VHH binders against DNA-(apurinic or apyrimidinic site) endonuclease (APE1L). Designs and how they scored, part 31

Target 1, 364 residues: DNA-(apurinic or apyrimidinic site) endonuclease (APE1L), of Arabidopsis thaliana (Mouse-ear cress) (q5xf07)
Amino acid sequence: MKRFFKPIEKENSPAAKKPCLSPEKRDGDGDGVEEEKNQNEPSKFMTWNANSFLLRVKNDWSQFSKFVSDFDPDVIAIQEVRMPAAGGKGKPKNHEELSDDTKVLREEKQILTRALSSPPFGNYGVWWSLADSKYAGTALLVKKCFKPRKVYFNLDKLASKHEPDGRVILAEFETFRLLNTYSPNNGWKDEENAFQRRRKWDKRIVEFLNKTSDKPLIWCGDLNVSHEEIDVSHPEFFATAKLNGYVPPNKEDCGQPGFTPSERGRFGATIKEGRLVDAYRYLHKEQEMESGFSWSGNPIGKYRGKRMRIDYFLVSEQLKDRIVSCKMHGRGIELEGFHGSDHCPVTLELSKPSSEMEQNQVSN
Below, E stands for the ipSAE of ESMFold2; O stands for the ipSAE of OpenDDE; V2 stands for 0.75 times the mean of E and O plus 0.25 times the DockQ between their complexes.

## First folded at step 15 (VHH; framework vhh_7d4b_2)

Design z4 (at its last look DockQ between E and O 0.35; V2 from the best seeds 0.00; counts 0 for: pae E 12.4 > 2)
Fold by OpenDDE, look of step 15:
Structure z4 (fold): chain B 364 residues (1-364), chain A 119 residues (1-119)
Amino acid sequence: as target 1 above (364 residues)
Amino acid sequence: QVQLVESGGGVVQPGRSLRLSCAASGFTFSSYWMGWYRQAPGKQRELVAAIDSSGGSTDYADSVKGRFTISRDNSKNTMYLQMNSLKPEDTAVYYCAREYDWRFGFDYWGQGTQVTVSS
């Protein structure tokens, strides 16, 4: 019984697709390289006071991650991180690095690092400006494709020192600067760590703005001030607010921290002097009671339903025509959209620089 | 020094009542809003009730509304939480807390008192 060995027909190897000859780089004129460089800057921004970043990672991270994924910001500015800087007893502190000096802090650092390494955050570079303790602090996340030219941690560019309490991150890009700040709260009393601290801070901000007028600025963060009555839910309540019956000696310092006449006046002057535009107010001329505030009081207690706009995007006047949207993502009085914080995210979207607008700024 | 001392916790069956007390010292009790927090195992601490400085205004979490009553006696520097119709879900450590301001919220806490609701 002759088992006919059917010859296995050699399947013809598919023809190697000829490598498409890369078209000869015509030496076209140098003007095309400048246009490509401007296309690669951040245009979507988010600022958020986390009121402890670790707590948000532990308790609210899934919801926040979804929000970030949905919005897909190029830059995320975080305030009130509340993580200590590295540097144990007898060692200089590194305010750019999370502490791992104790077992607990090491574990906490691992939790944060893991969270920030996971989607969607894995595509961001992270910069820290930290306090010496679990207090204040800021973080800046920038997509890796938008690497800043330089990052500073002080309002004084010449100072090698970090801003106290980690309140400042300044990123310099090609065409603009991004300033992330956690402004000190004014407090209730005319003390060194309250009214005086805030006055000094406001003065330093003005000095910074005057020194950095060479490049457009995006200034964001928790600025701990509501500018106008429209920026609070209950103007009378905030204007007459007292801590345990205490009345400041100066009438201009009376009221809720963040809403005293003195703070409001200094803020208005700062915006004017810096030629800054409040991006949210620029687009939103009327009060939005449901979604017009970045801070909300606890759902239970004295501040139930009390809300303030204290988180901002301020942009140089030169950028005002690029403002596409500025939104507060919190709603109502039950902290919806606040992701476990008492602050909600605020977002800014800028249009791409039009080739035509760059030509007119070089000619003037 | 600010001190808050809770008492009145215990083990009770569902549907029963407990009354918690908080003795306050080291500050002007009558000048502050006060509140009760609770923390169940594996859960975050949550505010359940708050009361203004005079006792004229009270707020409650939805989960306890109609069942719990917060009150205070400023003459005794004491705050109370009457808990009626207790449920297993009310099992937690209950903390007395002082509200400082909008910046810090509640700033001082007691050691807590255990409330266990079990059949």
Scores: ipSAE 0.042, ipTM 0.572, lowest interface PAE 2.8, mean pLDDT 88
Fold by ESMFold2, look of step 15:
Structure z4 (fold): chain B 364 residues (1-364), chain A 119 residues (1-119)
Amino acid sequence: as target 1 above (364 residues)
Amino acid sequence: QVQLVESGGGVVQPGRSLRLSCAASGFTFSSYWMGWYRQAPGKQRELVAAIDSSGGSTDYADSVKGRFTISRDNSKNTMYLQMNSLKPEDTAVYYCAREYDWRFGFDYWGQGTQVTVSS
């Protein structure tokens, strides 16, 4: 059982008996009688690169459903949906709707729709931002009691624009914004300007952060970069990694995609420019070899035991004192807690707003 | 176009052997790590064995160690899985796959070949 076999189907444990829904919502929350109409905002968040969401629904759904029931998130951000958008080829394009253009796609859409209509997901509203093919794409699930005021599918906050690969969902709540992104991978070579595509994406993120500083932000997703050496399991391995011996001409572009000096430097600058806090690293100053990574290499092959933190919750500095927990739920090198993906879920819990925030809400 | 074609599956009694082949075309076979996966009905696809690009390094799932042997012939663009001492729990569809970089996952899969072990 040492290398890649570990029982990941853990149904017979005390964790399986935890309540699926918050106790304070049980008796009096659902009737709506005699309330002041002041609604709390989401405070429990999850991000997960499902790699592919369809495959997880088909093959690993009971594991993930159990995890969701136990954590009881208010918001679930998904990356790598890998389902095509509806429309095109003579029909109006609709990036918010799963394609059913063929019998296979219709069956796949049905599988996803039925899964998300079943407990515990029936109480969530679902937004898709989809690519034109089985590539990339994101989804956002928000408990219906926390319906966002606006949802955009681009960094420009335009109602009718979608990012071409469906890499962005931006949800606006009363006092904060939530950004779900699937950052493009840097690649190993500057083929078809791959490095420049990542640089342009990073620049657009900085521009977004500068133009939307009027509200606190929670930015989550697969950001495809590990910030510092503490964020990878084997710094020398990743720093010297090569694709079939290829060496990029610029030293700053050498190493594992996601751990090149150029990517790391830009990521640090982005965090500083946006006045963001890396929630996990804020709470966990020491490296945790057992559970400190969100991506894990396959137990077979050259990446056995090689792990990276590339999935984040980055929050505006004014939210710093509200951070209760931020956890990566994968452990070890056998993909425990990954639910069939090569990424594990990452969760964030925030406390209720400070008295200053409550005062501002009342005085409006 | 990348193509992986498995063959050699069949129905056998427990304790017997089968040899699976994977014929590869449309890419530089000798540049890629390759692997065998299997999927039993209603179960997740699992990695059974992997082999590096030269054939010098191999690894196996604990459930098949000592019974299965992965190999490759780069001059024929073919990977093999010798399956000895077969057991009913080895019943599955077996897939060959091209491994490029675990961070991106496997980027191509064959159609699969059925192996059924029953008394």
Scores: ipSAE 0.000, ipTM 0.262, lowest interface PAE 12.4, mean pLDDT 82
ESMFold2 (binder alone), look of step 15: mean pLDDT 86; pTM 0.866

Design z5 (from r3 with R104S; at its last look DockQ between E and O 0.01; V2 from the best seeds 0.00; counts 0 for: pae E 20.6 > 2, grease 26.3 > 24.2, placed apart)
Fold by OpenDDE, look of step 15:
Structure z5 (fold): chain B 364 residues (1-364), chain A 118 residues (1-118)
Amino acid sequence: as target 1 above (364 residues)
Amino acid sequence: QVQLVESGGGVVQPGRSLRLSCAASGFTFSSYWMGWYRQAPGKQRELVAAIDSSGGSTDYADSVKGRFTISRDNSKNTMYLQMNSLKPEDTAVYYCAREYYGWSFDYWGQGTQVTVSS
């Protein structure tokens, strides 16, 4: 007896069209739109000298990616990318584009492009400032939701000119500028490409700061200078360091590159002239031997355990009250947290601008 | 011109010993820290041992500590690496290097192949 299960006809009860109550246009006063605009600027920053970005992608990328995912920076400033600018033989160089002029360089570009297109980096826009060879260079990654108004690649704000060796990226946002620099190393000798180059650089930085005082600045990067004795692990070692017994003619130029009295003095003067605050030192008044340095020497040999703070976030005095945190993410002497570089990431977190602080800056 | 010339590499069985030599010329050998690097296939070059200018201080990577001994004879402008209890993982091209500063060794030899295999 085949019991014919009669399919119960589901009566399609007509879903009553709830009348879309037209939201009454409350003429809400225009003040609410300005508050939403200021909420969309970067507030979390990271700077990192990669000591060859390609090598980090090849060998250390998983750990670095995890770090970036965990911290979730709005902006990533990279120094010493060591990738050549595009432009083959007989062509002008494009210092904003990775070279693909040879088979090898194409492959390398593909590796980098793939890495930067993958999470967490896929959500960032990327700007390059590159040297003509696998030397120096910088990169700036900014989350796509925080797109800069303008990006420059030199200190002179000349859109058509690229800083030599790709040492500068300047991003302009609505309320502040972000400067990423890879400062030239002072070197050991009073030569054109050493002491003189650094002096010229420092002078240009001061000139830049004086010309750009109209907007708050966040200046970050490998600045290749430790400001005070507290900023190095072994002050005596660095102060008396010599290359092959060479003694500079000027006593102020004696010592480890990055820690000569001349470099330190110029850096101090620059900070003062620019009305900048060292964000890390602002929060950390005491020396932290475990995690207070951004550069570490080779764990084997003469520089074992020798460490320097040479990567900075410098912020305009106007931003000092917004500093929430500034951290060195390297630890110890075995390059923990350095992600394959001789530099560790440094991070800065700023609080959101309070509505009250913006009103006082417009009135003065 | 600065020159570094490695010698003493070869093929050995596990547990055996080799002694590498590096002949230095073209600079004041006794004024520099020196080191031995190695590079295994597909791996980055790594510093395995370093020695100060006088030979009074030595340092080693953990991977070779207790097995390798770096030494130098400044009168002969020569650095040595005694490698004992060799393992397959020690297979690499070994390079003599002169320290420049920080992480940088500025001059390298051509390297000598060390192969540890059964």
Scores: ipSAE 0.569, ipTM 0.835, lowest interface PAE 0.8, mean pLDDT 89
Fold by ESMFold2, look of step 15:
Structure z5 (fold): chain B 364 residues (1-364), chain A 118 residues (1-118)
Amino acid sequence: as target 1 above (364 residues)
Amino acid sequence: QVQLVESGGGVVQPGRSLRLSCAASGFTFSSYWMGWYRQAPGKQRELVAAIDSSGGSTDYADSVKGRFTISRDNSKNTMYLQMNSLKPEDTAVYYCAREYYGWSFDYWGQGTQVTVSS
């Protein structure tokens, strides 16, 4: 067993964690009271495929806002933003800014900006990685007191191109890196080179993981793959799924996108090659039918009750003993806890790095 | 709109030093990685040094490590390249560039000539 010691339990006496504040948020710079806590690095993370971030803001925001207020994440990684990048004809594209090229887009940008300026989100800096249309896209929200050293929007920081469709945000902190990705869906057929596109994406991820770095990685997002049979609710259903009877010529490409043998094999190899730990599965060795899945099929139709785990926190082995919790916050088959998306939020909590003088266990 | 203006080039003997400056305007300088590139006669343009938005992280081509130092002063919207122990192989036009990958890479200065010869 990799873990040797029993995890620290916090039920004895919860110590309230002070909110992350910047000096500019306090009115009394002349008060002489120091409440700066921003030297700590992020330890509470959330990933969520919003399945149109704009629609969630318009229709489901109070529910999601309450969840964020209650969990109090230091970092929020969003996939499927579905907002176009700024820059029209005659102006350079800016994949990091929301478009306001039309009256409608300007109004939609204002809706998003207003929501993210309101509690609890006003305490976060926002980075966007956007496509040319209402398609794909990612966002990263980081509490302002945990500002990253650098943010990249591609898997090769020396490349001359922004990653297509806004599928990548890589944030570098003092002691670790955080990668937010929205992996392309494999598709049912190799039309438009879908299988080839997914293989190329998976290869680029492996290349990224093989670059030398002195910092451990936290890789999160919608990875569009379920690793093993335990990661789906109905293994035979997904393994034999077909689009209108179509059978791909290679048996390794047969089945539900995200559960084909080829995808699963490449994912396993990627985890091994990158020396990564699947944080949820590390903590939860048995299937949890109520809450063990991050994606749910439509409650109406043949996918009712059919669920997959395709949203992850994968962490470098160096971090495995710091994993306190990893939870999927959706429950059942009626989209409870999904906040209007077909994906639920997934959270990761890491313990604080310990100093030698603080290695003793203390209770409050 | 975005402007980058290099200065400080010249003709110098091997072993001497030069300091290049890059004055930036038309954008929020403190939000971007910046870089120095060079193009020698008959060669392709190559990265020399890069510096992150705060100045806390730097990167150098192997051929200049230990001799060149990149720095920035965000209060003056200026980036610098201190070039010590210059060699004839350092002869090139040096360009200041804005490099925060998600932005356009077509924002280059006009260049400043550095010539190292006896």
Scores: ipSAE 0.000, ipTM 0.112, lowest interface PAE 20.6, mean pLDDT 81
ESMFold2 (binder alone), look of step 15: mean pLDDT 86; pTM 0.867

Design z6 (from p2 with T28K; at its last look DockQ between E and O 0.55; V2 from the best seeds 0.00; counts 0 for: pae E 5.6 > 2)
Fold by OpenDDE, look of step 15:
Structure z6 (fold): chain B 364 residues (1-364), chain A 118 residues (1-118)
Amino acid sequence: as target 1 above (364 residues)
Amino acid sequence: QVQLVESGGGVVQPGRSLRLSCAASGFKFSSYWMGWYRQAPGKQRELVAAIDSSGGSTDYADSVKGRFTISRDNSKNTMYLQMNSLKPEDTAVYYCARDYYGWRFDYWGQGTQVTVSS
């Protein structure tokens, strides 16, 4: 049975190269409308106190990664990282770099680095502001396509020094600044000069706001203060809270840290002086008991069901009309949506600047 | 530096008992509330028991109430979790934790594995 291999004829038909008629260079004076490449700036933001970023990576990372993937923030502000700055014994510390000075710290750094290099985090640039020990600290993640012009690690623009405890990251974009802060907790008696530390911090914030009024600000983070009674689940409980029966000598310092009259008063004054808008409260006029708080007490013990809103997006009044959404992503009293922290993520979405609004800001 | 070191974990049959210990150092142990957390595979970490600074007040998750007992010896800087009538659903890594300022837990041990299997 002779398998007739019919030779497939190579029809070589030379497709005639139609001469691309060189279009005549009409020297049209194309007024190059420089399409001002409206440099695509971040418009979706997330802030989250991680209460140890390493612990979240080790124990809660899958859920958090899913959340980040679903929301797809342009910027992620992290507080309470609790990783030490690089710099071994006798060396200056680098507060922008994770320590690898010991075997353990090296391993921990590798874990964090691996996690942040994986989806969805791999497309973010990462900035660290770290303490000298596993304490406080902040991180800022910005999608690589939205690279900030400058990043600072202090409230004082002139200071080359890192903010103590790594509590500040300031990113400057073209049309706005983003400030990530982990405000010091007012504390109880057990922290020496804790009240004074907080007062000094609040004063520095006001000074910063007054110096930086030239550009709109988005200020986010764990600010460790609930502004009004509506911002806590149990106002009476928090107003009368005591640690081990301790009563501060000043009445204005009485109550739960973050809800003392002094802290609340200073915060209100700061917002007013800085012409800031609380984005969440701007959109949400009523108390939302299920999803209106960024911090929740432990499901067991004295603080079961006790909740506070202490994580914020504050925006300059100029940005008020761009606020599309601001949400607390925690729910209930069982720390649902908290991703292993006692804080839940808070998100902000801004509308794109309308071409008309940019023209009016340049003319005034 | 604050350190919490768990011990006493292991593999046990259902209905058996186990006692966990947490050795605390680097802070004034007697001034803090303490707690035990657990994390089962694929589940969130959950608080199972808490104890005040004096040991006079305790609280438990409903899932372990009547079976687990949290206690502390401030003279030894040690906290305990007596686990009785263990069930397969109690299988988890158990973590010792320190309360911070009386409203949150901030420091954790490395954990100890508890496995309840027939």
Scores: ipSAE 0.033, ipTM 0.552, lowest interface PAE 4.4, mean pLDDT 87
Fold by ESMFold2, look of step 15:
Structure z6 (fold): chain B 364 residues (1-364), chain A 118 residues (1-118)
Amino acid sequence: as target 1 above (364 residues)
Amino acid sequence: QVQLVESGGGVVQPGRSLRLSCAASGFKFSSYWMGWYRQAPGKQRELVAAIDSSGGSTDYADSVKGRFTISRDNSKNTMYLQMNSLKPEDTAVYYCARDYYGWRFDYWGQGTQVTVSS
């Protein structure tokens, strides 16, 4: 059995690649001297709620670019892209392409396209999953040498309808699946059925996990929930939080969105049903006050210093022994390492599969 | 659809004043906290001012306290930032933002450029 993690080797030529405005197709990779996908599968992952990706490109890109160059991730999962989908003039929407319907949107699309064609990002294929407005949305960047077999934009692979608000990208690789989600926030009131919407989402996730147990899963993203008290900086503050004095009628819905008893209970049940491991918590049993949180409240006002872990890598139990590291890259209460977002990047490193592990995964 | 549109940015000399406006639509403006943040390329985001739903309570970052004043007119669905005694370090893109139910800003406009130079 291999004793040391080895980096995934790159098989493609060292060439610049302009960002794609649509998902890459499996057929589009026809030419080249490439090795079998099993030998060339991603093992270094990053998830980041950029809050907004456009703002980060405009204002914080040198910081983030340096971070990406240093870590050299094989896969980058982005949440809160906040760019509208193409097709808004009475034409069919294309949720996989950035809109350029107005002069402003064309300029913003150009800003994103230029940034993603520049080092270190030119070596990545890009998939977008976008909303109808500057709201939510996700993106997935995958090094060209690790092209997925297929990419889906809904929890049901056969669904004809794109996931609402662009909250889902599901990438299928030879031996595992990667799920990038931006879970809907629970909200403070059951206004517009917000609580029911979150429960429905959580139920759909459980259904997805049950239907896709044939392969290991890496589920990452902003899951908008902190599992336990160790996952927040101030448990009593969050447990008793109220919006303008409002108290929900059900005690299980009281507290900070993302830290209500109902959300936490459902999250625990989801992890158990899916046979998933919380990679960060698996490696880090004690609370880490400097770097143990992925979200930080605004540095002015009542949320100064209030922090939550709501961004995760949840991996199938089959991958447990391959977890090398899982790190949150923000520190303290002054947003160091957040690169302009209110969330910091989270990374996962897996060791390479052994020959026996690869054989078992392929044979099953 | 929530929409926030900033205006009033420009180029001014140090020591002068500028007034930013934020026109809001697509939500019940009078029910939300609002704020202004700014960001220069390569610098950290800075939340400079916040105002509660009625305009009765305000808060400011130390870097602008005493020079900037946030206000709102709920009858016009508009928030303002009066910026006095401007300094070169105030140069940034300024964004109007809606407070996401009391814990983070969840919507913003495209921003308006403020440049303080000679």
Scores: ipSAE 0.126, ipTM 0.601, lowest interface PAE 5.6, mean pLDDT 83
ESMFold2 (binder alone), look of step 15: mean pLDDT 85; pTM 0.862

